# Miniprotein binders against q9h3h3: the designs that were tried, part 79

Target 1, 235 residues: q9h3h3
Amino acid sequence: EDGFTAEHLAAEAMAADMDPWLVFDARTTPATELDAWLAKYPPSQVTRYGDPGSPNSEPVGWIAVYGQGYSPNSGDVQGLQAAWEALQTSGRPITPGTLRQLAITHHVLSGKWLMHLAPGFKLDHAWAGIARAVVEGQLQVAKVSPRAKEGGRQVICVYTDDFTDRLGVLEADSAIRAAGIKCLLTYKPDVYTYLGIYRANRWHLCPTLYESRFQLGGSARGSRVLDRANNVELT
Key: E = the ipSAE of ESMFold2; O = the ipSAE of OpenDDE; V2 = 0.75 times the mean of E and O plus 0.25 times the DockQ between their complexes.

## First folded at step 7 (miniprotein)

Design M11
Fold by ESMFold2-Fast, scan of step 7:
Structure M11 (fold): chain B 235 residues (1-235), chain A 100 residues (1-100)
Amino acid sequence: as target 1 above (235 residues)
Amino acid sequence: SLKDELRELLEEIVELAEEALEAIKEGNLDEAKELIRRAIEIAERIIEELDDEEIKKRAELALYLLKMALRAIEAGDPEKAELILRWVIKLVRLLIEELK
């Protein structure tokens, strides 16, 4: 049923995370090499499971760019998972507040702005803009999905260190807009990904916390940001 | 029926994956690899005989994960294989439920 779809999506995400990644790491690679790397691995042509006719013959889970100051901190994911299983067997309500508390307790604080684009020039151009912003220090880290076996939209994920830090989340949105991105963005905390909170979840939770829409001729930020849970504008 | 035969084969995959998890926990990595290889063979047979696009797609993901678990053990990461096998068991059990 709907539960199966959520588990299937979670398993696909886990497999992508565990498969090899194509990484430009600005901590160890000169910024001058970025343009050549982007030309070699355009996301619209890199295939998820490999194809001799594409840039990769072997599976690729993600294409990523790490900023010079990037320091990975995934928190205590194992402790989070154990606490989540205990919570599900308890009589306690499962709400956004309860999940936020679990995330804080286990230091699983990272989150991401998501943008979904069809394979093609616009995707590759958007990714190049994001990658340059990461290498230049305006963003910390980003990744983009390879082209799916059956086609469909690809996703660019732009990470922030702490989803509870609204100012940091908004600063990342501003940097994405400054990089020339005009499409719809949604923000999802990684705790929701680890616990399998997708659109068809059994707890009827909204799978994203924030929404950003480009504002034509608009504010200094270039966007309108909405808190989806409370239906309140943040700007 | 064809559905009953498919369900029986999927149940065999679950059983093999559960036995592989037990073998990993006991440090019997060669036994775990053999059990995973047997599960892979069953999954490959299912995929070859299925024309249902949705069921085939779900079986293909389970097969991919089984192969990933095998590679993880071969690479010296049995903890990774254990996590992957738990996902295989969960997905295959859900597929069995849909076939009732």
Scores: ipSAE 0.530, ipTM 0.845, lowest interface PAE 1.5, mean pLDDT 87

Design M12 (at its last look DockQ between E and O 0.80; V2 from the best seeds 0.67)
Fold by ESMFold2, look of step 8:
Structure M12 (fold): chain B 235 residues (1-235), chain A 100 residues (1-100)
Amino acid sequence: as target 1 above (235 residues)
Amino acid sequence: SLKDELRELLEEIVELAEEALEAIKEGNLDEAKELIRRAIEIAERIIEELDDEEIKKRAELALYLLKMALRAIEAGDPQKAELILRWVIKLVRLLIEELK
């Protein structure tokens, strides 16, 4: 049963959030320093726990780039979590519509495009492109996971302010594609993350709202975006 | 049996973590640290005896969280340690139920 898997993933995410982050903050650091920083901390070589031979000697939870206009606003996360606990004990149905309403009511509106890549040059190159897009103002904030001991794919998260603002979400997809990214992208509202609702959750909720696939033929933007709830192409 | 012995050791970790939580709430931080250190020793014992990689990964996360809680108390942030210990208890209880 995937209930234990979901709680395990939530705990790993909590630990990473609480460990130190490596941050390039464009609000306080000149853009001309970005390339040196990227060379010092490639995500394929920054290790989660500070392994020998890595550029970091201490644990790193995330590697992040904050854009010039980044203003953190997580909303009423504590109120959201309290309402979620009450809902679970109420006996009322838990649906995607219920979660959307909780997010709106508590102003937890952020979300993120996700891409999963194996460690190596392709990951580092993709991250560098995303980081430059953030510093140049096409994207607002992004992070990438460090390399885990077991290996496996790493994740780049590119945030948007409001998952209910379809234009803003699609603009972020376009900016990611303009940076040369061709892999599959999935979009997850942060409400699912704050409530610990991952793919293998006990409520069988689908935390992926949109799916973006790179499209070669006839598209000016180069991507095809699917609304997973309605199985309807947006582009 | 090995399964019964593993379950008993995991139950002891839960009990120690719960006692550490109460010690933190009472301001008895030296006691909380000692209880967490004892839980760490048991978790390390469990991990070195395990041959099931899936169970081992889950126990290793619990161990890392126990160490993170200890560091949080040592850094003067017992509230952070309290949050982490609640996660330890949740994860270890799920592992115990999987072995039942």
Scores: ipSAE 0.613, ipTM 0.878, lowest interface PAE 1.1, mean pLDDT 88
Fold by OpenDDE base, look of step 8:
Structure M12 (fold): chain B 235 residues (1-235), chain A 100 residues (1-100)
Amino acid sequence: as target 1 above (235 residues)
Amino acid sequence: SLKDELRELLEEIVELAEEALEAIKEGNLDEAKELIRRAIEIAERIIEELDDEEIKKRAELALYLLKMALRAIEAGDPQKAELILRWVIKLVRLLIEELK
């Protein structure tokens, strides 16, 4: 992927973030309404631009579920971006450690487990499991991308508060597995998203810190988690 | 050539977006809206003339963002519009490079 593709994807992501979201907020909505909401807005049918016949008539950037304990904290994203630009101009080496330090300094510590699924029953079922886990307090917040016109894979994002808290990251993986998710998971810090660090970036940085593979009959966690930076298994 | 003309029109979009950014900074939101509207019109014309589907898709995103910036101003969020316009400028400049 060339630099243009990376910027295009970043712009699409920005547009999706700025468009209206379909949100179930467990802080204000009874948990008993979740099933009806899931039935009304299945991710495989909600369209990005509100296509005719879809549950949504207007553009939807994301479908999201907020847990009872969810508190938005975005940190100093503007300061982060300024520091990033300065760093690039300095010519100093950029490493995962550099990005980690930038994230800590600017309190941009959120990260997410990502799963990519084709539109359909499996996606909707996976989303329902995740949404329930969020409402039940096992997870804090999750979102899923709406269906694209081209019918490509949709992504479910399950957030953690601190990508530097290894235990918290692993606990979220366990909760996702407990929700019945068996697909490959990758963990990406939000700082990487904000700074436009995607696959094939010019710094050769891996945009994902962790990988989780489902494991039958293994540890109580039901998954094998790999630290990709160090190539070490954490479980 | 058609390619040259398209590049010139894309450059005009960049200029309009930059001027709109300055207008927002100066608090002249009406001017900013007008500049964005003009950029939208140009973008729509460009899209009709693009044969490459990938380039067209990218131009469509730029158009979508321009419309979003306009809505942001109309909704009373000029800061959101500024952020969007910066992305428009970035994307359109990339399009210009692809059309060289």
Scores: ipSAE 0.645, ipTM 0.898, lowest interface PAE 0.7, mean pLDDT 91
Fold by ESMFold2-Fast, scan of step 7:
Structure M12 (fold): chain B 235 residues (1-235), chain A 100 residues (1-100)
Amino acid sequence: as target 1 above (235 residues)
Amino acid sequence: SLKDELRELLEEIVELAEEALEAIKEGNLDEAKELIRRAIEIAERIIEELDDEEIKKRAELALYLLKMALRAIEAGDPQKAELILRWVIKLVRLLIEELK
């Protein structure tokens, strides 16, 4: 309830994507350099718009770690956005099915597990765990937001190649849990991010496909994953 | 009224951004940059003159994006500028609708 619209949040996300990123790229950098890089750029200290007192003087959109096997494929985002504008103008109903169709048609298939944490030691520790899992090959790619001027929680995003591949999505959840992460996770396809589908959107769409809650000692050890669209327990 | 004056300024930003998009499509990058600079001046004026924190924050984002579009053209990426300008148009149009 800060008064921002879903479109405003989407535009801020676009700006972050377009600003410079701090990247540890395991495809070109030895894994032995990761700990020093993490110490130099803890996400609780890196500022979104730059500050002489922080590790960065210039704006930083994202802090990212690329795995050794990572191969970027964003699909046809421009074609997706053009088709989205046409869809809205047409008056055709906007549903999860129509968005899935647009995503497949334009090859915008990536998605991500999201975790929101307050700035501080817990955030930096969680990010270090995720970053090591990426460099060691248990996850493909991840990024974390820098510290906002207004404060508030920061987000860690752990990506999978294809949101329609349920097994791949669940395997990523397992790897996140194996890295020691115990907080709530939600899974969002990138098509929803590009099109500005956030909470309280005008189309009444659920903004995430899956929810993962940490659970140990139960029949589904590690996590309890819910399919939010169908309200079905997957683990 | 003050509200009508604000609406007119926001409508001018939309018009300038739309003209900049057309200039980019026609390969007139110098014209596009000048149109974006005019939109930047209007956004800066809105931010300087208004006390409404919600309107200022929205204008600040539009200003940030207009500056990004200008830098994109200067860096030789007019297609990136087109994407950014479409977002500026969308955000400013939404703000105009809220003011009706």
Scores: ipSAE 0.577, ipTM 0.873, lowest interface PAE 1.2, mean pLDDT 86
ESMFold2 (binder alone), look of step 8: mean pLDDT 87; pTM 0.876

Design M13
Fold by ESMFold2-Fast, scan of step 7:
Structure M13 (fold): chain B 235 residues (1-235), chain A 100 residues (1-100)
Amino acid sequence: as target 1 above (235 residues)
Amino acid sequence: SLKDELRELLEEIVELAEEALEAIKEGNLDEAKELIRRAIEIAERIIEELDDEEIKKRAELALYLLKMALRAIEAGDPKRAELILRWVIKLVRLLIEELK
């Protein structure tokens, strides 16, 4: 119910998106250069606002890796926002289904698996694994937050093109697990972010669609994926 | 009181940011930059004199966004500056309400 905290986080996210990014772009850079780039810019050492003692002297919003086949498509975000304002004024019910239809209509389909890790070797190792999976073609695109001034956990975001494509979302989860990631993952569509819908929103919408937990043992190193909206296990 | 003085300074930042937003909409970019610079000066004084770390952290974000809006205009992207200034206005208004 702390509206100020939600708005502060949203403003920080907007600023990070607008600040410069450190990007390894596999569309134009040979894969052989990735290991040197990862060694130069470990996310535990890259600082959000720059520091003489870090790899960056200037602000960095995100550290990202683009796959060879990556084609950015944010959709019609302006049209989505206009339609959202019209929906709120219309008195029509605001439900997950209504937002899904708005997202489809305006082609705002991307979503992401999120993992939160403390700064240090484990974060840098996890990011390196994800980055290699992107460059090798198992994932499309990923980014990781730089280290905050006061510390705290950093986030790795692994994107998929279409949050309505369950198979694609699950394939991305499998690729993340194959990269050695064992922590909790949550999946969020970008449509919720563009509309400013976070935890404790007035419409009681859950922006998290899926949750993935690592499963230890067995011949297949699978994960348990839960559909949060329908409370149904998918794997 | 110190709290009343702080509130007045924050309200001045909101007014300057709102005037800068209108100046951008009217194509008066030099006026917008000057208004943003004045808001930056006020925010910097608040941060330098303030001992409350929680309020200081929130004021620091607003200051950062004001500087980002100024750079956006200088880089030839006034529409980006408009978006950033709306966030400044929202965040500073929320901080003013918290101080009540």
Scores: ipSAE 0.556, ipTM 0.865, lowest interface PAE 1.7, mean pLDDT 88

Design M14
Fold by ESMFold2-Fast, scan of step 7:
Structure M14 (fold): chain B 235 residues (1-235), chain A 100 residues (1-100)
Amino acid sequence: as target 1 above (235 residues)
Amino acid sequence: SLKDELRELLEEIVELAEEALEAIKEGNLDEAKELIRRAIEIAERIIEELDDEEIKKRAELALYLLKMALRAIEAGDPKAAELILRWVIKLVRLLIEELK
């Protein structure tokens, strides 16, 4: 993600989405098989493009866990992209409100809490905790990136179905904290990912909507959540 | 110069990818696959001859996407191949601009 253009990052994201995924699907697989699956495919060792020395010989775009109640709903991504091209050529200002309206119009409502962790025990342990929370029904769906050839941090994504539902976004944060996660979290709507809104984008938009920091004290929520765009602290 | 040769090879990849898009539009999937294979060969040659790590990484991404487009056609999804090829063209054009 660092040192590359928004177009380059969007192309890599598309490649990952199109490549095969390693999926534990709790809708069809007993929960008792999860620990063996996690041991077989630790994200710190699964390689992006395949390697004879790793668990995979073929490319893997994502490692994912689907909860029992998970129902895929990507919305109209093609319509969103066509409308986005029209908006860019119109010369009209591109703002968070404009993107939010575009997302609502095309039903591209999902979003995700992001954790960036270095390859190793901490990443694998955090992923195992999130995967168990998904299988147990406390979260809906999650995925983690495989290890890149050049190294660098990997990302765990924990999804919610509607980024405009602030209560639902905050409930997911609480469930992540209850799973034992203490690292920094940021929340990004999928519409930003599809449209290539990353750090240092040409429209000067904040690339994430929320930030969550763990609190060591006896806070009622267990975390401090900030609205990054408006710099307003939420519960 | 090596830089001029690299730019010409990258421009050839763009031309082949654009021709592949037209072939897909016409329903000529066998021609599209052959054009993509030719683009793959050029990308592989570039990667083997480069010692610039940043350019090499971008060329490796382009190669990967070209292989993905080929697989998409083989799997019966030429629409996905069109989208992937558009990203290849965009990525390679950006790399050409950096070399100017």
Scores: ipSAE 0.013, ipTM 0.274, lowest interface PAE 8.2, mean pLDDT 82

Design M15
Fold by ESMFold2-Fast, scan of step 7:
Structure M15 (fold): chain B 235 residues (1-235), chain A 100 residues (1-100)
Amino acid sequence: as target 1 above (235 residues)
Amino acid sequence: SLKDELRELLEEIVELAEEALEAIKEGNLDEAKELIRRAIEIAERIIEELDDEEIKKRAELALYLLKMALRAIEAGDPKLAELILRWVIKLVRLLIEELK
C-alpha cells in the first residue's frame, strides 16, 4: 500500500521468495531448540536486506517454521502461469470462479491466513505463538516477513493445503485463535499470489476469500469467519 | 528537463532487459549477462539523480532485481533470470509512467 501498485507488491514478494530463508524445520530439529531459535531471530529485528546491527548481515526473504508432518505441494505453477497468459489474451472475463478453475486444473491448491502487525513486541509474541503451534502439530507451516528498511507492517502467513477445503481453512483459523491471536485475519489462495492478485489489481477482484474477526462470546471457536467471495457468514 | 532525461534512461533499461530476455531464449547467456550489467550501470546512475524517496525506493527494487537476474544466470538458472527480468520491465515501465 502507501502508493505501491499490485505489480510492485508482487515483485517484492517474488524477490523475498528468491532470497535466503531462516528456517526452523521440526522434521530435522528437536522442538526443545525452538525457544532459542525464536530468541535469536525475532522478526522485528531481522532485516530484509541485512545489517551488521541486526541478527543477519545478509538478505533474508522470509523467516519460516516447518511442522513435523510438512510436505510441500506447490502444484503445476508453470502450467498455471501459461494458462493465465492465455486467459488474459483471450479477452474472457477474469473472475474468482475462473481463477479457482485454473488453480484446480493445475493443482495449485495451497492458501494462507494472513495477519499484518507493526514491528515490535506484539509481532514477535504473535510469531512465537504461531511457531509453537506449528512445532506442536496444530498448524502445518508458517512464515513471517523480515523488517523492511522503511519500517512498514510485517506479515505472518499460516498455510493450509487446500483453499477449496473450507473445513480445513476453518480448522486453521481455530488453531490460530487457540494460539492467542486476536487480530484481523484474511485468507488468500496461493494461486492469487502466483498470478499477482493483490489489493490494487487491475481486474478489481477481492484479493482474499475469507476474513476472520476475533470476538468474545457467541462463537465456541473464538472468532467469526466471513466468506468474502460469496458474502456469506460461515460462523 | 531532468525528468525527461531520466525517462529516456529508464526506457533504455527496459530495452536492455528485453534484449537480455531474447538472448536467454536463444541460449546466449554471456550476451544476456553483458546486457544486464549495462542495465545495472544505468540504474545506479539514475538512482543518484532521484529526489523522490518513494520513486527512488522502487528504482532501488528494480536495481536489486537486475542484480538477482545476473546472479541467477551465473548460478546456472537462466529460467529464473527470465522471470526476474519480466518483473524488472514491469517495474521500470511503472516508474516511467510516474515520471510523466
Scores: ipSAE 0.015, ipTM 0.480, lowest interface PAE 7.0, mean pLDDT 84

Design M16
Fold by ESMFold2-Fast, scan of step 7:
Structure M16 (fold): chain B 235 residues (1-235), chain A 100 residues (1-100)
Amino acid sequence: as target 1 above (235 residues)
Amino acid sequence: SLKDELRELLEEIVELAEEALEAIKEGNLDEAKELIRRAIEIAERIIEELDDEEIKKRAELALYLLKMALRAIEAGDPKMAELILRWVIKLVRLLIEELK
């Protein structure tokens, strides 16, 4: 069960990364143009494969906003893959610690907060809030999936540059909450993605390092963040 | 049987994609494009004959990736085409196993 579904979803994710993106780039575009861009490309209406009735006639893989300071750095993914193959054949235990060490060694440090929302006003409103936080400098970069053919939930990804920097991860969570987001957030390092570590992996690893839940009775900026890897509350 | 005929066509797509990978490695990009176009034609025919929506969705993704690999070569990125074709081979092999 689900093995074929997992590979299919992975291939769809790869295709989305390779297809054209709709990008608001705050490095080259005035912030005053953001509201018009958001109105033109609401994620609930942008279709994955294009539709004459939608904002796009051609395929769109992702809708993204780049902050003024955004500088892409994926690290040494090829070196990471080679080291991963060596680790698997070495007989050494495969643990969160060994993956963290591999990621640091090869400078594959980025990670992301994920939120899944149904298509509609609430998704578009949440994305607009995140996009404004990126353009205003509270977040570095974010992307949201277009509407799938089948109309399932869409995902907003909010990236941080270093998953080992707990303070940076928590600062991003705070900025997401300040934007009015109240749903469950989960944080995944990109190293798990590059190594193909998903749920039900043979090493029994949880690819989610952190969970954020909105605080009941707390402020809109407050959240409870759990470190899933070390089983401790951070907030 | 219908399943046996479908399996043979899917296996032909795998063989064409594998040959296209070798053509790319050898720098024979025109040959690679022709092999990919042939695989696209087979995939399109399979999709037209399918009545199972689950299998059809999986075949449609493989077709999409084949067209994407072709565009990558045309855009001067044969290394991207190699990566995409490896995914095509993986997905089509999984689809063949599903049909057994």
Scores: ipSAE 0.353, ipTM 0.751, lowest interface PAE 2.7, mean pLDDT 86

Design M17 (at its last look DockQ between E and O 0.84; V2 from the best seeds 0.71)
Fold by ESMFold2-Fast, scan of step 7:
Structure M17 (fold): chain B 235 residues (1-235), chain A 100 residues (1-100)
Amino acid sequence: as target 1 above (235 residues)
Amino acid sequence: SLKDELRELLEEIVELAEEALEAIKEGNLDEAKELIRRAIEIAERIIEELDDEEIKRRAELALYLLKMALRAIEAGDPKKAELILRWVIKLVRLLIEELK
């Protein structure tokens, strides 16, 4: 059942969020220490469940960098979950618009640009670029998954405060591109993550709102962004 | 049958997890930890005896979550353990339904 697959992915995400994180916090740590920290904890080598042969012997859920101005605001996640249960029992249609309205009502507005990369030099180089952009103030916060399986891709998440603020979402995309990132990016609101909207969701919703593709040859922006729900290019 | 035996063991994990939730609500954290440890032992036995990689992978996630709930109580965060145990119950019940 599609519902079972989505619940499995949601439970894995919850476990990662609850396990210890390796954090470089620019609010309390000098920026001069970042390069040594990145060398100590390359995401291609940090293992999800710990391995004495890796940089970590104990489980690591996420590797994260907090910017100097980072201020967490998760909104009313408990109220969101209660409203979601009520919506499902009401029989009302579950659509992107309905989820957006729930998110606004409960102030669960954060979202993230996602990039999926295979373990190796390209992943570690991309993460280093993102981490430097966060510490330098061009991005607010980012995290990367540790290595879980051979051949499995890892994910870098770059967060924005408000997924309904298209300008802010596009500014984050520009900063990611300025950091040297050329791979495909997709944007997912955290409300979708909290409610278990993944690729295999039972409502057959697209799990992301935007798609960004690198544009070679120099535009003022460096990428083309598509609204996936409406199949419309953004300017 | 082996399938019926597996379903009975999974149902026992659900019952232990539900009892652990009630123990937490009542403030009986030592009882909750013991109930979770029993659920862990059953999950470990299931994983050891299974040849089905898909079922084994899902059982391994439930086992990991049970161990995480135990650690949460030991770290003084029973509310975190409650959330995790609700996920264990949900995932194990979904697995039981698939085995019909």
Scores: ipSAE 0.602, ipTM 0.872, lowest interface PAE 1.3, mean pLDDT 87
Fold by ESMFold2, look of step 8:
Structure M17 (fold): chain B 235 residues (1-235), chain A 100 residues (1-100)
Amino acid sequence: as target 1 above (235 residues)
Amino acid sequence: SLKDELRELLEEIVELAEEALEAIKEGNLDEAKELIRRAIEIAERIIEELDDEEIKRRAELALYLLKMALRAIEAGDPKKAELILRWVIKLVRLLIEELK
């Protein structure tokens, strides 16, 4: 059962990536059109498969906003995946350090802050705040999952281009908090996603590198950020 | 039994998907599409006859992926269809193993 759950989630993620996305691209669309777009496609109402009565008639894998500075670069994902297979058969230990080195070697350095919210006004409001931050240039790119058939929590992903650049990751956290987000954030390097390494993985790896918790009256950035690998608050 | 019949249908889906994958590799795209359509029909039969929500949900994902693979071939992207079919095979094999 455990192995099937992980593979099922990975297959759903692959299908979502391959289906069409709803994209607001600030590089080609005027910022003045953002509010109308957000009102037309709230993530709590956009359905994964284009259900009757939803604003979309076709499947939607993701709803995304690209900032003016967004320059896509996934790195050498194919080489990363091949090296991962070789590593697994080699008998060498699999540790967070080996994953980090694979990511660096293959230039798969992106990562994302994640938040999970139930469908409804709070999700739509949080997404709108993030989308505005992206269009205004405080963040580079974000996406949100559409509403699933069975319902349940949806995810907002806010990307950074280099998980090894701690200052850049913390700046993104600060920008998210400045957009009014108060929920728990977790940071996952994309290397874990591309290799299908989730919380219930056979190697007992922790794919969450950082946690961010909103803090009233706290540090200048308005959050406490914990480095999960070293159990250290980054203040 | 119903569980034995279900396993037979799932194994047929795996066989058809494997044959479709080989047909794509050989450039026989019309054959691949026919094999995928047959797998789709079996998946639709499984879903129509099932009350088990867990099995039905998993069969529905396999069906969606089979249709996605068919669309990929029709759109002239057989490499995308190969990737999708490998996922179908993996998922259905896991379901067969769970039913033992």
Scores: ipSAE 0.638, ipTM 0.876, lowest interface PAE 1.1, mean pLDDT 88
Fold by OpenDDE base, look of step 8:
Parts: C-alpha cells; structure tokens; sequence
Structure M17 (fold): chain B 235 residues (1-235), chain A 100 residues (1-100)
C-alpha cells in the first residue's frame, strides 16, 4: 500500500469516528432490549452513508455497544501527537518500545481485538454474540463498522483498557472465543491508530501486537495467542 | 491541459482550507464558513471532471470532509472543523501529486 492509500484510509476512519454512531448503552438501556436493537440494526444492513432501504437514513460511522462498566478514557491524544511529531523530527529510531513509552506517558493505553468478516449472517451473528458479551459484562465495549458502499469486509473491534496488560488482553480473547467467535483475531493498540501506523509503514513497525487463532481441543481458552513482536506464544 | 486545470483547482482548495483554518483561529467563523463553501463548490466541479474512479473516490472523501467541517462550525465545534480541514489539506495535496 502506498502512502496515499494509507492516508486515505486514515481519513475514512476519522470521518467514521466523527459521524453519528448507533449505540446500545447498557448503562441506560435494559439488557432485555438488546435483541430488538440487534434486529433493528444488523451490521450487514446498516450502511455507512444511509443508503435507501437501509435501517439508517443518515450516515453512521460505527455501531457500538457499551457495557455497564464502560468509562471513556482517551488520554492525552494531542500531547501524544505532538510528541510523535517531535520524535520524527529528532531522527531517533522508532521502535515498538518507543511507541509503548509514548502511550504510557500520555495515558493512551486502549487497544482492540479486531476481526474482519464479510457482510452477512455470519457477521451479524458474530456481532450479536459480542454485543451480548458486552451487555453481560464479559467485555467492556465493542463496535462494528457499517456496510460500505463498495461492500467488502466489515470489522468488529473489541476494546481493552490497557494494551500493556497482557492478562487483560488475553482475558478479552477468551471472552470473544466464549462468545462463539472462531475467526482470526489481531490486537492493535489505539496509539498505533492515532499515530497513523498502518501496515507497510515507513518504520517497518507491525501495527498488530498479538494474533489469536482458534484452537479446537486445546487450552481452556480455546485459542492460541502469539506475540508478534517477539514471535512467542503466550498461551 | 485538463489535468493541469484540475491541479490548479485542487491547489485553490488547499488555499481556501488553509485560509479557513486561519479564520477559525482568529475567531472569524463566518469567514471560515464562506471559505469552506467555496472549497465545496470547487470540489464538486472537480469531481465531475475526474475520469479515474479511484481519484474520484478520494476527491469525494475530501468533499465529504469539507461538508463535515462546515457542519462542525455550524454546530459550534470549530476545533473539530480545524482537525477536519487539516485532513482535507493533506488529502488534496496527495491528489495533486497523483495528478502530476
């Protein structure tokens, strides 16, 4: 992917973040209403720009579910960005450790498990499982991208509070697997997103820290989690 | 050439967006809105003349963002508009490079 494609994708992501979200907030809405909400707004049918015939008439950036314990904490993103620019100007080597330290310093510690699925029943079913897990308190917050005009895969993001907390990351993986998800998962810190670090970046940084593969008959977690930076299995 | 003309129009969008950013910083939100409106008009014209579907798609995103910036100002969130405009400038400059 060329630099132009990367910037374009970043801009699309920004636009989606800024557009209205369809949210089920378990803090204010009874859990008993979740099924009706899921039926009303299946991710495979919700369109990014509110196409005719879709459940939404207006643009939707994300469909999200907030758990009872969800508390938004974005940290100092502006300070992070300034520090990142300064770092780039300095010519100092940029490593995963550098990014980790920047994230810690600016309290931008959130990360997410990502799964990519084609639009359809499997996506909607996966989302329903995740949404239920969030409402039941097994997960804190999740979101799914709406259907793009061009089609393609939709992404479900399941968040954790701290990408540096390996146990928390692994627990979220276990909860996702318990929700019936069997596809490949990758874990990406939000700091990488905020700094525009995508695949094939000029620093040759891997934008994903962990990979989870479903395992039949294996460990109690039902998955094998790989630390991609160190090429070490954590489970 | 048509390509040259399109690049000039894209440069004008960059200039307008930069001026809009300055207007926002100065607290002149009405001027900022007007500048963005002009940029929108130019962007719409450019999109009509683009034959390459990928370039057109990218230009459409820039247009979408310009409209979003305008809405942000109208909604009383000029900081959001500034952020969006910076992205517009970035995207449009990339488009200019693609049309070289």
Amino acid sequence: as target 1 above (235 residues)
Amino acid sequence: SLKDELRELLEEIVELAEEALEAIKEGNLDEAKELIRRAIEIAERIIEELDDEEIKRRAELALYLLKMALRAIEAGDPKKAELILRWVIKLVRLLIEELK
Scores: ipSAE 0.684, ipTM 0.911, lowest interface PAE 0.6, mean pLDDT 91
ESMFold2 (binder alone), look of step 8: mean pLDDT 87; pTM 0.883

